VHH binders against Carboxypeptidase Z (CPZ). Designs and how they scored, part 5

Target 1, 134 residues: Carboxypeptidase Z (CPZ), of Homo sapiens (Human) (q66k79r27to160)
Amino acid sequence: NPAGECHRPPAADSATCVDLQLRTCSDAAYNHTTFPNLLQHRSWEVVEASSEYILLSVLHQLLEGQCNPDLRLLGCAVLAPRCEGGWVRRPCRHICEGLREVCQPAFDAIDMAWPYFLDCHRYFTREDEGCYDP

## First folded at step 24 (VHH)

Design t4 (from r1 with S31D Y100H)
Fold by OpenDDE, fold request of step 25:
Structure t4 (fold): chain B 134 residues (1-134), chain A 121 residues (1-121)
Amino acid sequence: as target 1 above (134 residues)
Amino acid sequence: QVQLQESGGGLVQPGGSLRLSCAASGFTFDDYGMSWVRQAPGEGREWVSSISSSGGRTWYADSVKGRFTIARDNVKNTLYLLMDSLKSDDTAVYYCAKPHSKGYWFPWDYWGQGTQVTVSS
């Protein structure tokens, strides 16, 4: 039974917005998300069962508070993307890249690779594409 | 083919102890960190513990720290979880998990079938 999933971001940004209902992301700056998320999860049950969400839920303790809450919120932007006006809003690539630069040593210290669902080039967008800071 | 088979679960009273085992095959076991994950009835999956490929480093969830010990025997291709001072909240199906990449313990790409642990008076 596969525990890890590699997903491609959705091609279309148009989406139906729903209320954000994810405990780990309750402090996000937005209140609406959409399905499928950027990892192609299509329900809260799938999201909550995902390896990505499991990791996101324990990042604080794994990294001993380092890089949080910023890193967690970055993950939330992928697992429960911001939805406004019928459109998916994507987080800024430069924010992801900055966090990766600062937080990479913390991941290395615990024998963990930079999470694949935080791939800055795959799930994040440039400034000129209307990104936001999660 | 990658195979993970958990065993050692059962019924135990609060304060009791159990030792879980995970027999691994179909991959070079000593190249990978390994993890235990559990799922209680009606709850989501919860990370429990991880161990480096050599066994030299370990990590624990706060909920089990000081009570559980993760270990491995790379000659026997076996992962262990020693569970002491068990609580009712430890009742769950326990899974061993393999990571995708060598030298890491995450992200996971394979699970075992799990073993049931029930803590009840």
Scores: ipSAE 0.634, ipTM 0.816, lowest interface PAE 0.8, mean pLDDT 92
Fold by OpenDDE, fold request of step 25:
Order: C-alpha cells, then sequence, then structure tokens
Structure t4 (fold): chain B 134 residues (1-134), chain A 121 residues (1-121)
C-alpha cells in the first residue's frame, strides 16, 4: 500500500481530507477521501444516490464474481478518491486499462458498456504523475 | 421528451403478488434495455432487475431472484415487473429506469416518479 505523502505529487489537487464513509469501499487501502469526488459529487448523500454507486454495489453479483474486488476498488478510487496530506491522489491509468481489457467480455455478456465513470483516460493518471494502484 | 410513468403499486400482505407497469414515451423503447430500481425508507436506491432491449435476456438482484419477473411489451412501450412471494423487505418505491445508450441497460439517464409498494400484514 502506498504511504501517505507529505509532498504534493505532480498531478495532485489540493484538498481537505475527510474520513472515508462508504460501505462499498470499506476495504479500500486508504481511510481518507475528499469532496468533491472525481465526478464532482459533493456529499455522501449524493454519492450514495448516484447510479455509479448503485452499480458499484452490485458489480460482484452482475459479473458473477469476475474482476472483483479490483473493479470495485477501481470504482471506489473515483467515487471516493484517496486523500493524503491534503492532496487528492488519483488511480493509475494502466491499472484501469488492464482491468478493462480483462473485464470487457464480462460486461459484454450482460449488455453493459464499460462504465463511463471508469473512463481510463478521463479519471486516471499516468505513473509519472504520481498515481497509485487502488 | 422522455417520460417514464410507473403504476401498479399498492398495499399487499406478505406472500402476496403485484404487477408493476412502466409506460415509456419520448424515445424508441425497443432500442434500449430497461431496469427496475427501488428505494426503501431510509435506504439508498437498489437495483432490482434489468431486461435486454429485445426482452430475451434478464438479470435479477439476489434479493428478488426466483420471486420477481421482469418483462416488456415493445409494441405497447411498457415495462413490467411481476412480483410474487412479496416480503416486508420489498417495501419501497419502485422506479423504472432508462439507460443512456441503445443496446444497453446501463448507465441510467432517466427515472420515473416511482410507484409505492408496501408489504405489510
Amino acid sequence: as target 1 above (134 residues)
Amino acid sequence: QVQLQESGGGLVQPGGSLRLSCAASGFTFDDYGMSWVRQAPGEGREWVSSISSSGGRTWYADSVKGRFTIARDNVKNTLYLLMDSLKSDDTAVYYCAKPHSKGYWFPWDYWGQGTQVTVSS
């Protein structure tokens, strides 16, 4: 597990960290998050009511255990991003891309597109930008 | 304009049955998978069931599997949820949900106003 950093990573955003309070993400490797999340949700109520969170909560069931918990944790990194030392940490793009490649058939099998909130290009960063593996 | 109107909810005793309907308009209904989602008092929304655009494939939450049946009539632009062996835990507002993209049932972009289902002795 990556340790908290005292220094700002290259692509980190300044943030006020709060305790992670999301049931579906309770096993995340970090304990602090921030608002707004990467989808611009500004409260737990909004997050929990979101379609993204609803999907995340049933992914294990929908995919019959495939790609979990990694896919779920990937989603957690977006819905409740890691916050350390007053900075938002972003998950690694290559992790997202790898999971997409492996998990695409499972999504196809249930007539579901790759989730938009897991857009590897939009919400994930490269290793040289200080990303982490969720 | 996309419209989804749920109906068929009501009060029923445990073990009873209900049939929900969702009237869809404002889009090509048979191009989209559709879903039912519910929200119990004090709880978040929960996915219940989904059906493919053609109606040939269905998916269910574990909590309703074997008891609920999702169906659709593409001629009538109507989505159905047949609920059997109802339990108190099934008490919720039930919503019809439309996905954004054709050929899929998620992600959702429109919801109806919902219909109340109350299971109580």
Scores: ipSAE 0.531, ipTM 0.773, lowest interface PAE 1.0, mean pLDDT 92
Fold by ESMFold2, fold request of step 25:
Structure t4 (fold): chain B 134 residues (1-134), chain A 121 residues (1-121)
Amino acid sequence: as target 1 above (134 residues)
Amino acid sequence: QVQLQESGGGLVQPGGSLRLSCAASGFTFDDYGMSWVRQAPGEGREWVSSISSSGGRTWYADSVKGRFTIARDNVKNTLYLLMDSLKSDDTAVYYCAKPHSKGYWFPWDYWGQGTQVTVSS
């Protein structure tokens, strides 16, 4: 993938796109994703049992509506990354950074650090590398 | 050696109540927030409730608010879940979960074996 994709997931140009099947992510702006995801989950069963998805599915409740839906969709971009024409597209870092800045007080209020699976440098790509806004 | 042991599950009728306990050992219990997470048959896990390390703050999933109460006894190193007004969709294995870092309740790095709660229909 020439967009500067992190190589922790398999190379994007070899990806097989599958239907996005997560209820929490049903309103994403795309319909297809791939495995492994950015956290190296390899099946829907693994994703749906994961602590990351468990948290994501209730973040809107925990934060009492703050940062919804943008934060939820950001998490969807990590757990179910956009797959397009056999290529994985990485979500934009600037979106992650902006949300972290705005949402941090809400996480402080519930005794939670910014989620590790939303690390803006680890899972998100620079704007000039062809990222998308989730 | 972190150990979490849930107990108190069983078969109850709709509208009934149960009190779950989680005995904790192998770590400084009152340094950590704690959580209950449940898993219905054939489904993924669902967060139920969390409590701060001191017990002064609590959080609940919308599905259980007003019916469940999380509590802790930091002298006995025990986490509790008091469940009232039980419904058939509360049927699940209930897990006690310990977080990785002091002062937080997420992410979870240790889980008990769980205790089965079955609400008859």
Scores: ipSAE 0.666, ipTM 0.846, lowest interface PAE 1.1, mean pLDDT 88
Fold by ESMFold2, look of step 24:
Structure t4 (fold): chain B 134 residues (1-134), chain A 121 residues (1-121)
Amino acid sequence: as target 1 above (134 residues)
Amino acid sequence: QVQLQESGGGLVQPGGSLRLSCAASGFTFDDYGMSWVRQAPGEGREWVSSISSSGGRTWYADSVKGRFTIARDNVKNTLYLLMDSLKSDDTAVYYCAKPHSKGYWFPWDYWGQGTQVTVSS
């Protein structure tokens, strides 16, 4: 590739990668993330005060061990999205859809709708857009 | 229009008890589950307990299970948290939280101003 030039508009996912610092997400398969996250939080202070993270941090207690760790790691991929080489990767939609199918009865049992921050179409992408399995 | 007003906080010795109240107005209280969430100095927010709209089901964080009791009075539109066997690490501002949707207790869209609980000495 002697010329090496390719016209490509800037991706919305171009970012500065920082260390992942959420204890609830310490076992993720990646260790770098970025701000803003997929919910548009701009700092760890905002994330740790958010309803989304508060729920995620206790979800295993609420569901009595069901769907752990897969569901927790799915939420981690939204709150602390994978950042690789200056680019943000989004988690795969089919993983979200599969977990919702399996885990929905556990949410019904605790009077909770499927969490809005795990909307499989809003926050998760398909493989042709470079998604990964969290 | 939605208003949540917590009260009943104060200074208490370890091993003591407190009863928190949350007066609710501006919505049909018995259509919604309710929650208590707390925040200690220098820490993030921590879910404490939730209760179904009828009061028939309750959930507790492991850190408070067996010591705290959530309750509601749907005639008086009031949420309660009875706290027994208080420890220093229960020191926090305690918030009453209302969910967005009827029949659920999450996600939270309205918070009270909070009431301070301090357990010392």
Scores: ipSAE 0.614, ipTM 0.808, lowest interface PAE 1.3, mean pLDDT 88
Fold by OpenDDE, fold request of step 25:
Structure t4 (fold): chain B 134 residues (1-134), chain A 121 residues (1-121)
Amino acid sequence: as target 1 above (134 residues)
Amino acid sequence: QVQLQESGGGLVQPGGSLRLSCAASGFTFDDYGMSWVRQAPGEGREWVSSISSSGGRTWYADSVKGRFTIARDNVKNTLYLLMDSLKSDDTAVYYCAKPHSKGYWFPWDYWGQGTQVTVSS
């Protein structure tokens, strides 16, 4: 979807946008996020203290570089969702599902379940709903 | 009820060693992988190390690799962290963490109260 949309995408929620200030997500393709995030965290302090963020910060180490940066950016889309024009943008479900299929063996190899905050059906939306590729 | 109790923290000089323990109760300890996580003053929480349910496999953060050793005694329901060659940057509260699901070590659903480790000259 083009940047600067003036109307609400079908899968978007109204929100107040703030500057993205998360080190692990500094290379995200967007610069604004919102609170609460998709996990209902309401501050940077809560996000940075969360198990989700802790995991995200070490995925590269744990998976020996496999599935990154795509998996990390997928996580960023949930922990610090894209906010544009007063609306929250949702990442695409098919991107999540594709990464899960490809990366599942890497998680299995280290006795880790697919992260719950990357539930493709819960936090991600269909292409026809105006999702984006993080 | 799930309980995790950390111990063994203290003040130590740089280059020194400590052994932390985590006493676990209220769940089948040997069914779960376990983890150590730490939080330095003014910093966020940091993953330190994890161990499989059987103890046969271990994982370490790059910051502690080669210096720390995670171990467990499933008979005693105890998790350990042996810390050698300690540095000032290792100063933190150390927590043991239990995962939600059997056979895995993440995601964490329970934490202990933590034990303070201070590395200072």
Scores: ipSAE 0.613, ipTM 0.812, lowest interface PAE 0.8, mean pLDDT 92
Fold by ESMFold2, fold request of step 25:
Structure t4 (fold): chain B 134 residues (1-134), chain A 121 residues (1-121)
Amino acid sequence: as target 1 above (134 residues)
Amino acid sequence: QVQLQESGGGLVQPGGSLRLSCAASGFTFDDYGMSWVRQAPGEGREWVSSISSSGGRTWYADSVKGRFTIARDNVKNTLYLLMDSLKSDDTAVYYCAKPHSKGYWFPWDYWGQGTQVTVSS
């Protein structure tokens, strides 16, 4: 009887992995991502022109260093989701929810709602589905 | 329908100044925050500055702090960007952007056509 249980990637997340090419996300713990990303962007050109990436690239400045790097890496997990061995891994929902709880006052201070592209229920999965910590 | 028309771009020397305008129509201008976003040739877009609906609060990217000033005239429905101490790195198309929701300045749902700013000797 072999010990342990192997976590299989969800079949709906199968993908062709490509190099991560976002400067804002260069310190992510992974080097490969896929298209379309979780926001349905299909190329780096589209990502780099998107409102989502534009905001993400300056959040550390806007929030005066609060929640950095965790919030930035959370956004990276949406815009450039981790891709390993042809499978996409979604980031953990509880990480998103925990971070929203602590960063919300910083967003209030700049007249900004919690970013729509960090919706914890839409883009983040439960740990029992094999999520990862960004 | 929402319309945003930028103007005031042009060719300037390094160290020069330029004033951009964005004429807004088709919405209640003073209900919304507004933003300037720029795009240099061959690059993605970069947020430059934002201003609250009343004009009482402003935010700037680190790359432009102390050199650029965002302002608005809620009587004339016009957004401004006063650019001082221009550098070659400021060369870009500058867009004004309207947010989706009243009382905020992000996310953006309408963009102007842009005005070209070129800083070279």
Scores: ipSAE 0.669, ipTM 0.846, lowest interface PAE 1.1, mean pLDDT 88

Design t6 (from r1 with S101T)
Fold by ESMFold2, last read:
Structure t6 (fold): chain B 134 residues (1-134), chain A 121 residues (1-121)
Amino acid sequence: as target 1 above (134 residues)
Amino acid sequence: QVQLQESGGGLVQPGGSLRLSCAASGFTFDSYGMSWVRQAPGEGREWVSSISSSGGRTWYADSVKGRFTIARDNVKNTLYLLMDSLKSDDTAVYYCAKPYTKGYWFPWDYWGQGTQVTVSS
């Protein structure tokens, strides 16, 4: 049961899974990802230059340690989605929603909306589609 | 048409000071938070500092906290970065950045051309 992307399941080709190469995400529970990522970035150079990654790399400092590491790992699941045997796994929506609810006051304190690249309905999937807890 | 024009960069010795300016036009400047972001040679971009739309709240990266001061003049539509106690690690192109959303300082949708700051002994 393929998870997270399109109606037609992707081919199971392990050559499409690549090593995770983001310093900010080095403690993720998985070590392989794929391109394009969930934001349609197609290379590490594009990811590392993106506003999404720039913010993610400083969130722990901006939020004064609140929601770390859970929020950072949630963002890693969007920028470097888990890849297993040619299949992309999407992170669970309920994890995103739970974290949004508890972390919103910390974002309010820094005059920031919940990040657009962590939209729980857009980038995160239901358990009946085979999600994982990042 | 949003325009952001940085100025005030240059060559300084370690321990020196610079004041950067960013002239803004084409949008209601006082409705948006603003940010400074820098890029050192061969590296990705690094967030430096942000300021609320009124100027009443400011945020700084740990690497510059206590040395840099962000400010704005909403009459002149100008953003500033006062840099003191400069170190070689501060060598970079400095960009001012405008966010998409009023009342916030992220996400960024417009960038200036940048101004070069070089700190050498």
Scores: ipSAE 0.635, ipTM 0.829, lowest interface PAE 1.2, mean pLDDT 87
Fold by ESMFold2, look of step 24:
Structure t6 (fold): chain B 134 residues (1-134), chain A 121 residues (1-121)
Amino acid sequence: as target 1 above (134 residues)
Amino acid sequence: QVQLQESGGGLVQPGGSLRLSCAASGFTFDSYGMSWVRQAPGEGREWVSSISSSGGRTWYADSVKGRFTIARDNVKNTLYLLMDSLKSDDTAVYYCAKPYTKGYWFPWDYWGQGTQVTVSS
């Protein structure tokens, strides 16, 4: 499905993968990522100053432990997407959709919309398009 | 046209208290949740506290629960942070933050200039 394509990575053999350096994401199942990330941030300084990262770093506190670590790791996959040998993979949409279904009431309880940077259609792809489970 | 002006920072000793204020203008203050966010020297920004548009609900980071109180005055369009039992770890620039979306407190689209709080002997 072309709407969910994981295509047009940087040129093959370019060294675009860098160490994942976000404290909030230190328990991710991978240790390399790339810039720009899925939100078009271009450096760790930009990520760490962003509203997205600030929220992500306290999301488990806000939701009183609900959906942790799964929701936090989902956000990590957007802010620091998995990168292997110049290949960038998007996290799986069905994981996002499942968490949204379970966690949406907790977001309503804190007067917050489902975070825009966890948009399941915009930042996540289907398994037949090469996604991974964060 | 949105303006957020923080004030009330300063130098205090450990165990001391401060009240921060954020004067808001250029938007319908009582339609938005509001937040305080801080940045310690050499570190990223840290969410501190948020309050609903009516003031009826409040949220706090674990690091400040029981010591800080967020409040708002919707007549005077002012957000407050009452800080008690201050510790050296509370040293930071404190920012008032306004969200884009009415009825919510996130995502933030406007920040004040910040006010410095320094806790030291």
Scores: ipSAE 0.612, ipTM 0.815, lowest interface PAE 1.4, mean pLDDT 87
Fold by OpenDDE, last read:
Structure t6 (fold): chain B 134 residues (1-134), chain A 121 residues (1-121)
Amino acid sequence: as target 1 above (134 residues)
Amino acid sequence: QVQLQESGGGLVQPGGSLRLSCAASGFTFDSYGMSWVRQAPGEGREWVSSISSSGGRTWYADSVKGRFTIARDNVKNTLYLLMDSLKSDDTAVYYCAKPYTKGYWFPWDYWGQGTQVTVSS
């Protein structure tokens, strides 16, 4: 019986999946995440106390609805990464780069730098690595 | 060394007013945007308001818009938060926050110890 070798996506990390319990990310396309997240947070308490989460919660207000919900969901992919089949799924780099290009003027307009936790090179993966669109 | 010291908190009745101050030292204050953040009991931290380095632009959370005013004195290296029409929901520890990068107000790298604001009848 050929045990269907569940081919690990090339850029996936093994992980224990837990239920997604983050209010600001409740509309994410997935229902399971893992700890530590991509920022090395190890609990919901730490995530919710983080500056990153605080920012995500007010992005809609700060940017007057611009770039949302896409930018918020991009942040959610980092703070509460998608977990499926015992593997962490990473969001696509080209999606991050596209949003940065489009949304950069909105950040500039409010004297905010592009968030470090949305560094497209650090937390996002290429198409050939099995990334997904958040 | 960067230092932020909040003051001006206290007990006030609903509808009352308070003025918070944040004394800043150890960095070029006038080169940074600044922010106020608060944390209510049992709740996470909440962004309240931000101000540009020059003080010419300000931003407010919807929850405080029209009631709070952020200001700064770059000569005195002091950040202010004028709070009017205070509500019970404004009860929190209030922190001033400094950003990493000059010319911006986020992301934050330093916080003060906070000052307690209690709104109660």
Scores: ipSAE 0.695, ipTM 0.840, lowest interface PAE 0.7, mean pLDDT 93
Fold by OpenDDE, fold request of step 25:
Structure t6 (fold): chain B 134 residues (1-134), chain A 121 residues (1-121)
Amino acid sequence: as target 1 above (134 residues)
Amino acid sequence: QVQLQESGGGLVQPGGSLRLSCAASGFTFDSYGMSWVRQAPGEGREWVSSISSSGGRTWYADSVKGRFTIARDNVKNTLYLLMDSLKSDDTAVYYCAKPYTKGYWFPWDYWGQGTQVTVSS
């Protein structure tokens, strides 16, 4: 379990941690997040109004239960990133890539593009950079 | 410039029906899936329904399934939402939404100004 680290992991960003207050991400393995998130949202109001959050809220029904909760939690890691010890933690790229491989057909089946905020190369980091599994 | 203009909203009693329209311009309408999204007072935006570019496939939120019907007229560049058996919980501003990418209905890049639907006795 990636517990709070007292030291800065590689590729971590300094941040002020706040309590996680996002209903769709209430089952995340962490309780603290930060603003701005990885999409540069700066408030809960902006996050909750975002297309990204709307998608996460309906993923279960859209994909008929496929790829959840893992895909939802992956999205949570971007919309409400983990904050520990004053640092932002980033989710692992290989987790994102694995889920994309498995879940891509489900998105294709409903004429939905792979979400841009789940771009594995943009918002996710390598294992050697201190990433975690959401 | 992309434009989406919703219309057809109004006040209706529970059990009533409404037909919303969205007039689209400024893009190749028939190349995009389209969606309806709504926002109730004090709530976040909620996905309602989507339709493929050709109109051959449709998707619905569980909350509206069996009551709402999404449709489109690609000749008129118009998206529709037929709402039957309306409930008080359907009260919201309804938005038409366009996606970024041709052939898909998500993710969205544009919304209209919305049309108010009020379901009340």
Scores: ipSAE 0.662, ipTM 0.825, lowest interface PAE 0.7, mean pLDDT 92
Fold by ESMFold2, last read:
Structure t6 (fold): chain B 134 residues (1-134), chain A 121 residues (1-121)
Amino acid sequence: as target 1 above (134 residues)
Amino acid sequence: QVQLQESGGGLVQPGGSLRLSCAASGFTFDSYGMSWVRQAPGEGREWVSSISSSGGRTWYADSVKGRFTIARDNVKNTLYLLMDSLKSDDTAVYYCAKPYTKGYWFPWDYWGQGTQVTVSS
C-alpha cells in the first residue's frame, strides 16, 4: 500500500506485560516481559531453576568476557522477551546469527555447542517482520 | 536407566572441608562431561563446576575458584567435588548433573537427588 499504511502486525503474541525481574538481565534496554517466555517457562521460579538461565547467568565468567554483554542480552531476549503494550517483540535473527559466528570459537574452548536455547531460527525473527536488536 | 546418587554432605564449620561423591550408573560415564550445580533454599540453581569426559579440562564458577576441586574416576564411574575453605555462602543442596550430549557437559538432562551441605558456626 503506497499510502504508507503499516500492514505488518506487531509481534504476533498478545501478552500481559510484567516487570522484568532477572538479575542477569537487569541492564536490558527494556523493563517489561511476559510469561510464558519463548521457552514456555511460566514463572520466575521455573526460569531461575532452568538450565538455560543457570548457564546464562555464568556465561560471562565461562567465556572470560568474550561476547559480553551482547551474548548475555541475546539470551535475555529469549528468557525474558520484550513486552510492550500487551505484545511480545521478538529479537532479530541476524543479530543472533552474527553473534553465533563471532562467539563460536569461545564456545569451542569450553567444550560447549552453541546453546540450544539460542537457536537463531527457532526464537528469532527476520528483520522485515518487525524484530528488534536486543 | 540413568541414575546419579550424591553423598558426602553434612554440617561443617566455616573453613572446613568436605568431599562430595556422585555414583553414576546406566550410561557410559566416560563419554560425558559432568557438572555440579547447587541450590540454596529459596534461590535459583547456581552452576558450580564442570569437568570434561576424560577429566583433562575443568571449569569453576568464580564463587568457588581456588577452594573447590572437581574430579572424576572413570573406572569407578564416580564424580567428586572436593570442597575446602567452606564459608556460609556455600550452604546449599549440591547436585551432580549429566548432559544429554556426549563430549560436552551441557545441556543437563539428568540430575541426582542432591546432598545437603550446611556451613555454620
Scores: ipSAE 0.645, ipTM 0.836, lowest interface PAE 1.2, mean pLDDT 88
Fold by OpenDDE, last read:
Structure t6 (fold): chain B 134 residues (1-134), chain A 121 residues (1-121)
Amino acid sequence: as target 1 above (134 residues)
Amino acid sequence: QVQLQESGGGLVQPGGSLRLSCAASGFTFDSYGMSWVRQAPGEGREWVSSISSSGGRTWYADSVKGRFTIARDNVKNTLYLLMDSLKSDDTAVYYCAKPYTKGYWFPWDYWGQGTQVTVSS
């Protein structure tokens, strides 16, 4: 549910939502994000200079269109997380796991490791925690 | 201590050629894929090219495909980027990048200081 309730992790602080301003994620289903992101980046400048952003920007080329835009949007959910009502929304773990299963061969084929920032256990949450499908 | 040192940058005219080098040390060079990344003025960094550990496989960004050639000399611990048919849009600082994990070229954990390439009439 794109308008679903934002969930606060027990150790998370309230977040200030800002307009999403990342060209590689312009087609995301949400319009607001927050800093720091899930990788602890604290500005657009840092995000845009990150290896993660560089990868997302070329995923379509590298994978010859495979797994996109879903994989890119998955990355966007981590790099520019959804923010609503003063809280960060996290993407669903099962979505991440499904995409990894399907897309892993494409990464292997080009000698690229599965990106650490797409670690399904680290940055993604369970269904019962109010996750969303990016 | 991992070290990457780029060289070979300079000023060239459009249509010209340039060869960049990256001297690698402090790690088993022949066990890692390697990459070139560049950053144009006022722009973010962008991936340019990658090469497998053995040098047998290469990948290129669409913007440089057919013009650039990535190569490596594992005996000399050196990565190369041969740049032909250079365009003004190729103006950037070019970085050599090492990955975290052996056998792959991404994600990157080390970068060189970069070498400036300027393409101008």
Scores: ipSAE 0.698, ipTM 0.844, lowest interface PAE 0.7, mean pLDDT 92
Fold by OpenDDE, look of step 24:
Formats: C-alpha cells, sequence, structure tokens
Structure t6 (fold): chain B 134 residues (1-134), chain A 121 residues (1-121)
C-alpha cells in the first residue's frame, strides 16, 4: 500500500503554535500564532516594542478610519502569523496587493510610505501556495 | 553617527505644562520627519506625534490632540513637544524618533534615550 506522501504544501513552515496574545490583533480570525513571527520577532515583548506593532495600534487614528480594520488585520498576519496544526499559515498576496492599491493614497496623505512589513512580495504568499485571507 | 537627545522632562502637577526638546545630530535634520513616542510604566510604546521634515504638517495621537504641539527648529536641529493640560496618564518616558529614509517620519529606526515625564499631584 503506497503510503500516499501527503505533499505538504511547500510554503508551510513547521511551528509550535501558541495562544495569540496581542491586543491590537485580538479580533483576528485565528487564536494561535507562533514565534518567530514573519519579521523574526521571538517574543511578545519584542513584538510589542516593535515599530510595526506601534504603527498598527495607531493606524485607525493616522488614517482617520480608512482601510481599517483590514489593514490592521493584514499587519497582524505578519506580526502574529496564523498557526494551525503545527504549521505557520501565510496571508494571501492578492489581499495585500488589493489593500495597497486602495490604501496607498491614505499613506501618501500623511507622508508615510507603504509599511515595509506589509511588503506583499516578501511576507505574503500566492493562492496556489495555500494562503489564507486575513 | 545619528544622535538624539531628549530633555525637558520632569515632575509636574495635573493641568501643568512641559516642553520637551530633542537635540539631533549626525544627520541632515531638515530632511527627515520626526516623531515623539512614549512608554508608560508597564505599558507598551505609544505613538504621540509626528512632524514633517519642513514642519508644515503635524499628526497627533487622539490621546494628546488639542493638548500637545509638536514643533521643530531646523536651524537648531531641535525637535520640540509642547505639552499642555497634562494628565496623570501622560506619565511616561518620552522618546524622540527618526526614520532611516528621508522625507518620511516612519519607521522609527533611531531613538533617543528618552526623558521622564511624571504627572502627579
Amino acid sequence: as target 1 above (134 residues)
Amino acid sequence: QVQLQESGGGLVQPGGSLRLSCAASGFTFDSYGMSWVRQAPGEGREWVSSISSSGGRTWYADSVKGRFTIARDNVKNTLYLLMDSLKSDDTAVYYCAKPYTKGYWFPWDYWGQGTQVTVSS
């Protein structure tokens, strides 16, 4: 009986899942994350001290409610990535790209570049790689 | 080498005022947006305010709007934070922050050592 090698989708990294404990991401659709996150942060203390997290916490204020909560949740997918079944799940690139297109003017209006940690090419995966919609 | 040095912190009563300064050196000050970020005891860091490179545009956290004023003197290479109507919740270490990239105020790649602001009766 050829044991069907369950071809793990190439994009899933093995990880130990932990409870999501990030205030700014409490409304995420998932409850478990992992360390290191997609930015290689290795603890909640590091995450919470990060510029990325601080920015996420004020996006609503900075953008005057525009692009939220979607943009915040996009950031959460990077800072506290979804972890399920011992695997890290990555958010879909097309979602990131769509939000970038829509939200870019809001960033321009406040003299802010598109956040580097929301680089759609670097931290997000294609649909065929088993991504999820954050 | 980039240097940011905060000053002006201290003990003040509720309703009082303080002026923080951040002396900047080691870079072209007028080419960068600047920010104030604070950290209260036991809390995470909180963005307070940002200012454009020219000083023509400013942004504030909701918690400080109407009370705080960010300003800069590009001749003196100094960033300021005027804090009025101070509240106990404003107690924190206040940091001056600078990005790597010219023209923006984010991300905060460089930080000063901070200055302590304590609002207490």
Scores: ipSAE 0.739, ipTM 0.869, lowest interface PAE 0.7, mean pLDDT 93

